VHH binders against f4i9g2. Designs and how they scored, part 44

Target 1, 368 residues: f4i9g2
Amino acid sequence: RSEKSEERRFDQKMSAHGAGIKTSSSAVPFASPKSRFLSKQEKFYPRCTPRLTGPQSRDTPPKRDTGIANEKDWGIDLLNENVNEAGTNEDGSSWFRESGHDLGDNGYRCRWSRMGGRSHDGSSEWTETWWEKSDWTGYKELGVEKSGKNSEGDSWWETWQEVLHQDEWSNLARIERSAQKQAKSGTENAGWYEKWWEKYDAKGWTEKGAHKYGRLNEQSWWEKWGEHYDGRGSVLKWTDKWAETELGTKWGDKWEEKFFSGIGSRQGETWHVSPNSDRWSRTWGEEHFGNGKVHKYGKSTTGESWDIVVDEETYYEAEPHYGWADVVGDSTQLLSIQPRERPPGVYPNLEFGPSPPPEPDLPPDQPQ
Short names: E, the ipSAE of ESMFold2; O, the ipSAE of OpenDDE; V2, 0.75 times the mean of E and O plus 0.25 times the DockQ between their complexes.

## First folded at step 23 (VHH; framework vhh_3k1k_2)

Design z4 (at its last look DockQ between E and O 0.01; V2 from the best seeds 0.00; counts 0 for: pae O 8.9 > 2, grease 24.5 > 24.2, placed apart)
Fold by OpenDDE, look of step 23:
Structure z4 (fold): chain B 368 residues (1-368), chain A 122 residues (1-122)
Amino acid sequence: as target 1 above (368 residues)
Amino acid sequence: QVQLVESGGALVQPGGSLRLSCAASGFTFSSYAMRWYRQAPGKEREWVAAISSSGGSTVYEDSVKGRFTISRDDARNTVYLQMNSLKPEDTAVYYCAAPYRPWGYKYEHDYWGQGTQVTVSS
């Protein structure tokens, strides 16, 4: 039922009676009062030179196993002007900050900022250096270096870099991230080192990896792992871990995974060595045939052995969870770096890499 | 050193039969599954069949199911591929493969023989 809501046309006629009152308002010439703008000499109170608040102390050791932080996490803040400042805080600690701009050949430009501090007694100190680099070739780099020591004698060093460059072989744009971190104890025979890297290109090629090492007195450990994606569906993942305990026990674990188009293999080994030098090991493998069949085999030094074919679905990550699109999205500051103008007379070596040999013309499908 | 020697390849007519053999040495044969692969001209090497160490489990590529039979003789360190009802599409070099070497080598490679040529043609 189509209820016809009624358009009430309220016509209100209100009668504008035009009464013509002629009021002859004699325009008394408002004598523009010469407002004596007494130029109140605003006593320019010397703007108290903003107390150059020194950089906040950043004397915190890096954390282990944190990977590669992004640009936002690092808080890269390059000073726009050349600064050379130093001061002493109320607590007797000292600080400095400096910045510079270096120019070089091939349109090279480096902006850098450095800051640091020292405690009153000199027991603690820290330094942070930030930089932005570019040249006319499209090279861009962001980086940071941090170092310090605390009153306990601990010392640390870390660096992070993000680089945009053209790969020499493929002529593809690449973004590479890397980080190195280390810390040492001032009181114990203890320390750790980590190296991280990530490499991406626009075709989906991705490489990630890390090397980790640590020591605590008689204990030591190392860890290595890597991931490789070729952008076409091939995947390689691997890990290698080893540790030694205070008791003299050693153990290790390794595995590797290779896959392409649902076909691939996994292999691994776990081993331990007792203080009396007794060695135990287990090796295993899987062959995935892409047809829902998996060959599984393995053995151990204790007499375990298996070799079977089973019905099992194959699961693997064919693509990186964090790839080119992601790294580009997280590299806004890097990408925003403005290169200097191309120097006159420098022509990009258009070395047209040898055109990939023409893919052999697949013989025309003879019409059946 | 691991050695695999394939034999039995021949020219046969469509519908014919062949039995391939692979003699293995340099490892504990009875402890490992064995595999057959084939590579046709201009194609990538493809998996054909596998047999478990015990011989109790066998698996085949779909294209050869019901036609091919993989078997093993541990006393002779030999794996076999009985091929029946051969088709022109079965024309390839056939390879025997041992499992990956256990950990200890920098690069784990499948061990392959030299292969044996099977040609199915009228």
Scores: ipSAE 0.012, ipTM 0.258, lowest interface PAE 8.9, mean pLDDT 78
Fold by ESMFold2, look of step 23:
Structure z4 (fold): chain B 368 residues (1-368), chain A 122 residues (1-122)
Amino acid sequence: as target 1 above (368 residues)
Amino acid sequence: QVQLVESGGALVQPGGSLRLSCAASGFTFSSYAMRWYRQAPGKEREWVAAISSSGGSTVYEDSVKGRFTISRDDARNTVYLQMNSLKPEDTAVYYCAAPYRPWGYKYEHDYWGQGTQVTVSS
């Protein structure tokens, strides 16, 4: 019900309500700079305007995400009519909106809607495309692609997809989401890119992650992280964040953890590199034996070290807080995509094995 | 194609001054920082100075701080190294470097010139 921020920071407290990302304790903390390459007010523009008018102009880059969107965050609403409309607004800008469908082999169908606009002088333009896909293998897909540029030279591009498919070997259903966003300033040396993914299967396998990078204020930054749950109690989580200045200072923090059945490890490194290539580093680790004892160790390039065994209970997130049941509940539009009607006729691979069991409300001696 | 061409190296007396230039092409010069390195005979190449893309921030290796000044001229796509109070220890081939990173690539990559010889001898 309640949506939680998936935003991650260098100084963030434990991720996903379990053992995870540690706060920075190094002398040189890592921080991702917040992008502020646009200063004009962001206006609300609905994705679908009333039919009596064309779509609102879209000349503003997208915001960075705090997590991958679900389908309700997009509000995907494909046109139910075949549409091919275009017009000119009073300010001289043009717009269009259209819809259609593509058919292909093996029951493939893609229903799509597209809209866009251009300013009178062509200095600003935008497009949005939305789709639903399906075929007879049980594959279903929702998707969005947006792009644009404005008169200040800013440009942007983003995609989002949500896919249902069935693994042919295991026969497991999978739901996968992926997203990409990019924005680049036309007036500053600034911009950012991010890629997100989430993958789920019906047995509880879960994989999530992000790759991000950007530049602002003579700094560049990178952030990568991943979470992997095998659905049987095995957990892997990791982060790798770092930044640099144009003058050659670099710094970063990375850590990982692996756990199964109370046994596992954590380890990490905080590091700093001066413009003359001098490197400072502090590493740490924990080894958890599953018996109430934990080996903790670490060292630094300045001579700091520790190596101790303590009595400590092991805590970690053994299951994802958002998993298969959650993503199925949040993917209603994806799951409701109607495949093309199968043609009447031959079905492959007839089976002469035992008859199906009788249905509870349809006794064997009644027509089904 | 990124190209860096150093010039201005010469023979100079101890205590003298010299100004090095590095002409850059093949990228948007005003968007990137620039760096100077040097390599003395029989020694490894070492970093000397850097200047931000805006020109508002500079950093120097300790042995040249206060004596060398890095600057840039974005209209000429050129970075400079003004070297004052020169010492025999400053004798080296001086290299200009650009911290090249195409948008979207993960790692910084430096482009190098062929160098210019500075000799400080009495």
Scores: ipSAE 0.155, ipTM 0.668, lowest interface PAE 5.6, mean pLDDT 78
ESMFold2 (binder alone), look of step 23: mean pLDDT 83; pTM 0.838

Design z5 (at its last look DockQ between E and O 0.01; V2 from the best seeds 0.00; counts 0 for: pae O 6.1 > 2, placed apart)
Fold by ESMFold2, look of step 23:
Structure z5 (fold): chain B 368 residues (1-368), chain A 124 residues (1-124)
Amino acid sequence: as target 1 above (368 residues)
Amino acid sequence: QVQLVESGGALVQPGGSLRLSCAASGFTFSRYAMRWYRQAPGKEREWVAAISSSGGSTSYKDSVKGRFTISRDDARNTVYLQMNSLKPEDTAVYYCAAPYRPWGYDRYTSHDYWGQGTQVTVSS
């Protein structure tokens, strides 16, 4: 039977592209490759307010990121006093702002503030919560949670956290960031979510990654990637991107690389599945021996293959371009969180629980 | 509980026409694509046609293109398969399917819901 290839793009300004009658696509375009261009255009203005009569409205959906934010991007500024205020803006919308402190075991303290607003007719609303946490184990945390909906039925939710703690096994200081964002259109079957993480320790261990999902115009896409640096020269990077249409066409591209001291490998696959489950696949690999020779090989389900050795210098990122020194410099607010003072004669419980393992996760309202 | 109920299967002569229906319940029908499959005796189930959630896009197995038309009526939560110019090789149990694709699904965790089928027999 015959097969059909269709080029799809995720972009507000989609352009039509012709497809050949019988054209073997070496790869169909992924929905995600243009997201960086669109995201860069979306992040161009700061927020400012000249008068403090109530919080500025935040009843618009968040935009997709090009990376996980640092604390300076949020500008977290918690009040030292308990606040419980509410009011009405000139357009009839209402607002509130509250703050407080929670205390607990082992010197635990959480300073928080919460604010929100609601349109006059109640068709749109938003909330935002910020916090600083600490305890006597040296744990520190900054966090943000935002959510809202607008009159068009769009809804959104996002969290961001930055944490300082000592790793149970290494006893090294670690700084970890994580974020989740989700936005859904109320009038179309469209939306996206992203989960991001970055983890660093004082010896150069670094782990970063993201899981992303989106849906638009009868197409869904996923992007997953990770980077792991052990701080001793070993590096692993991988990406797995794929998409599908509602009519049953699926396609994807994945690769990984693993290196130490100029020795390692890269490998990947590009694949396509038709609605009747016919699968095309092309795999490739490189073996790098650290001597200027590289073994390159590959094959496809249509019978193509190659297996060659070439003279080629080995290049890869042996260390992260953004690491421990950078994250320490960008985490001033986190590091400046003051723990509760110990009263005389009070000794904390000395318990160091295990760190949560890093693992993939889905937005809270998805089936697992 | 998701439920799909096919109807309209019958005995028909070659060259005849038949319209199958699949009534859906237990999910928001307008947000999901729908598919038709068939299974002839002694053969594996095969895909026949698909229609997008909006109804704006359709696709067909090559052997039925030009003869079969898939459509949907979101007000009645029903998908249809109009079968024209029927041939003896179209004889099969026809199944309606709904790909379960909730918000944020992973391609490894997707699942399809199936009806119980309706028999179509093309014989002279």
Scores: ipSAE 0.477, ipTM 0.824, lowest interface PAE 2.0, mean pLDDT 78
Fold by OpenDDE, look of step 23:
Structure z5 (fold): chain B 368 residues (1-368), chain A 124 residues (1-124)
Amino acid sequence: as target 1 above (368 residues)
Amino acid sequence: QVQLVESGGALVQPGGSLRLSCAASGFTFSRYAMRWYRQAPGKEREWVAAISSSGGSTSYKDSVKGRFTISRDDARNTVYLQMNSLKPEDTAVYYCAAPYRPWGYDRYTSHDYWGQGTQVTVSS
């Protein structure tokens, strides 16, 4: 059926009435303002030597779930090798800045900078430490540590590290990033902790993971996850999360994904435990064969069960979104660290003995 | 502990047939898909065949399709690879792969567990 989309041509004739407003431009003669060159003696106010403004208070707790910040975000500045300054602000708060250079054996060098402040009443304090480490072996490290306490009694601690080193097994350059963050309430039995890590090598091997914990009184939660890429197409991803409520209810969700060359599996479990200790769980799995077919199976403690083969395309990420090239690009400061010259007479301990990588602990068969 | 023991490898003539067996222990065999791999001299290990936990689904490398058949006996915790119309190109050490284990998180291991393998040689 041909329904005719009628093109209604609305012709609106808006009439151009040209009213000729005779704007009589009376040329008011711009009287030439007499340039009274009053020689204002620029009172050279002595440029108040910029009061060494103490470091701005950075007394903010770290944010949750922010992962590992990059070098640019941290703003590491180690240019001043020998600073030792302190002051008191007009509000009675105090601040300090210090820096140092530590030398050690094996060409070890550590440059560091530290700053902090304290409120007039001592109720709030903060400290930030930055460091750069290196040795003759090619080891390089950048790090930050931040801590603080506010007037409410809340406290926090954060550390970030980037490390360049040679992998003991592969002899490949490896970049490792890590962060640890925690905060505690001063008023409640509450706090959280996060641990993040990222490891990269030039062959595309990548490991990422996080452990998170939080508590609010009788409530608690845990979150763990990991990603592993072997650089050859093998991928492992997993999550494990659980929580406990004030009522004593527990619940959790975990899954694992493992793939290589389009073949792999997904498995998971969702469970809950009631305050009366009644447990419910559902387990599921998928087997992918790379041929457009997926075997799906699962069961629950309530008697649910399925086992089917379906036509389904397999999708997984064979490569990390953020890999070696990316981390190298974001680690310019780390890479720019200049090691000291090799001390005379120090030979690399060719301890060839890579202890065989510990046989991967076979995941314990969960007792049926 | 997971154990995989491959057997049945032999020297055969082109066009011959072999049946490989892999006896599995240390896990609930019936719950997991099983796979066969092979590694020829100087080559990387390559996937050959897979069978689902239920046995209802199978997959094969293109070069072995129509010639090889993967099967399983859950009562015996054994996976089989029937190889027919063998070619010299099929010469390799054949490995049985351990299943992807659910519920255990090993973030450091992206590879399957393997047996010691069994040698298959196809030669005139």
Scores: ipSAE 0.018, ipTM 0.374, lowest interface PAE 6.1, mean pLDDT 78
ESMFold2 (binder alone), look of step 23: mean pLDDT 83; pTM 0.851

Design z6 (at its last look DockQ between E and O 0.32; V2 from the best seeds 0.00; counts 0 for: pae O 11.0 > 2)
Fold by ESMFold2, look of step 23:
Structure z6 (fold): chain B 368 residues (1-368), chain A 124 residues (1-124)
Amino acid sequence: as target 1 above (368 residues)
Amino acid sequence: QVQLVESGGALVQPGGSLRLSCAASGFTFSSYAMRWYRQAPGKEREWVAAISSSGGSTSYKDSVKGRFTISRDDARNTVYLQMNSLKPEDTAVYYCAAPYRPWGYDRYTSHDYWGQGTQVTVSS
């Protein structure tokens, strides 16, 4: 009675990269089924509502394969004063919200808000915490953590963070975004986990990637990929995707490319392993010399091989589609975080100056 | 501690039948797929059959398909291998195995648990 998984095609960077690919471009299907969570999501109201009414319910799990949201997609709106409110919505569900401000050493400040709700019969519940952090080193952080359970027994957890950091020696600004997302089914042997990151600096350095894992009944799958641009013309991209069944069949595909000034290489492997440990594999590679000639080669365990030089122009993405200027434009709330006021003057402080207030708690732990 | 204990191996004549059992302990049996392997003298260990954690899917090595049947009894934490129409080439030590695949496992660090084996001999 196991459900058959939906086979997932490789993303466009593996299958539609353009001319110059001689080997198999995505011969092995992946099981990447659409989760039940994706088919039941509804559009959201803004996360914050007027003070006279409670927050809208957030009892739906996150969607798979959605990357890292922009700060505006969250609608973070931290309260100015300490709040401790609770109430009941028209449908009988309960809600609460609270907020605080915490101070610490070296100008550390954390402004936070926490909210949550439960259905009338207690069968579903959710929580969400928002925060802003800063200190005198130029560090700023904007963050969200949410979790919940619904009446079907599904559970989920998600974090999102956006960080500004300045290197002590160079004073070079960096913006980093990250997200972790997790959901589990209450009724099926199904669930998934994703970790995403994006990192940027003011000189054009860019790094992006993801680690993903999922399970649907008797199949599990794993995906990792990365992109790296040094801001001076060097590009590295890579993937590593694979899946397996409980009965012992495994399959996967991986590739990488490295380029600088039209010179570089690509290489990859598609593989399959039977339960009897019989392994099929096809490898491929190409070397680009920057002179209109490309060396293409490959082989397989079934005896196929090629080793040729062709006349071909080199194509690759030399710069990221989304970079420093874009992330700065999309991070205005992060960049507007006001640091804690410094003591007046430029003069040295005495060793017995005022003690800083206690450090605030870290963002709430992941719910059960 | 995970333990897998096979039993039921014996000497049988060609064409005979035999049922192997593998009793499991030290883990949540209903959450694990189970497999049978065998190793003949002087040969490498080979896979024979597998059954999913739910029991809804099975698979077999081609040379035993139609003659061998894998099954499981989750109430007794036991996997069975029913072997019919036995041939001299089925002579081997038979092992059961449980793949260790926790949630979010790293594909480079997975491993299997193995039993000690039970001898099956088919000869005239």
Scores: ipSAE 0.440, ipTM 0.809, lowest interface PAE 2.5, mean pLDDT 79
Fold by OpenDDE, look of step 23:
Structure z6 (fold): chain B 368 residues (1-368), chain A 124 residues (1-124)
Amino acid sequence: as target 1 above (368 residues)
Amino acid sequence: QVQLVESGGALVQPGGSLRLSCAASGFTFSSYAMRWYRQAPGKEREWVAAISSSGGSTSYKDSVKGRFTISRDDARNTVYLQMNSLKPEDTAVYYCAAPYRPWGYDRYTSHDYWGQGTQVTVSS
């Protein structure tokens, strides 16, 4: 049923009465007072050219166990192109800033900025370099390098890199992050090194790992770990750590975890070696059957042994905590890099190198 | 070149005392733990005592605990082994050892430097 929305037209006419009042007001020409704008000679106080204050010293040693910092934390400041500045501070310290733009074949472009400083006596120095790279293939790279030396002789070096590229095999976009950090003592037999890497693809494949080692006189430590996610539910995690004390005692711990669809295994070993070369070791394993049962077994060099099946739920991380979506979200600067326009007529020779022969299917580990 | 020179070995009667010395050179002595080993005739070399680089920590083989004392003098680049209440079973060549590690770290790679040893004989 069609109910009729009524159009009410209200007409109101109100009348235009035109009263013409002619008032002739004689525009007395206000004599524009010649305001003697006394040109206050604005004493051009020579704008003290802001003394190009050299970059503040950023000569801080890298922190241990910090992984790969986010782009936001890198403080990347690619200065204007072709900056070349240097100065000496009142304390006798020196500084420099430089930037450049390198062009290469295949649309290669590298923008870089470098800064550094040195103490008056040359005992301390620091340098920071940032770069942005791209080419016509879609390759993008951000990088940072920092180095320094202090008056005590301590030295450090660190670098980060983020790379966007297309995987040659899968044709998938990959983001790879890496960091290397090291520091050495100038006064002691001491130093440490860390290598970090993260690899992501759009299908959820993720690889993470780190290598760490350090020394303090007679003490030393070593640490390796890795995580692998295939994006389909397969997970591999492992760690391997050892240390040596000042007395010559050595100890270590390693474990591996493999899971797929609730089924998997864990294995590990803990060991120590005394200064007398006495070795103790404990090995353990878990088999998870996906049915709420876990086979647990282990032994030690001291005669400990166990082999039991228990009712236990299986818990593992099937997905990385930090994956593709996350890294993309945190790589805004990387992604913002604009490649140079392809020169007309240069088609990427996609020489797809011959696909490496499929790695021979490792024969299924015959259950020994 | 790293050199370790042991001295102080002698023939002593049971219950006697000796002080062994090991003079070290060719490395930063104060940065490394030092160890004493001994090798009896027909036996394998065995660990006897260790002292940390700082000297703050010491460790001993059980058979020598309470009888032997390891100490160091960094100013003289020397590690000592005071041996008291000596027993015939303590008869051995005693060696000083310094672990030397290259900057490259491997779980299993330590190079120990050894001296020529000093003979300790405990006999009635």
Scores: ipSAE 0.000, ipTM 0.220, lowest interface PAE 11.0, mean pLDDT 78
ESMFold2 (binder alone), look of step 23: mean pLDDT 82; pTM 0.835

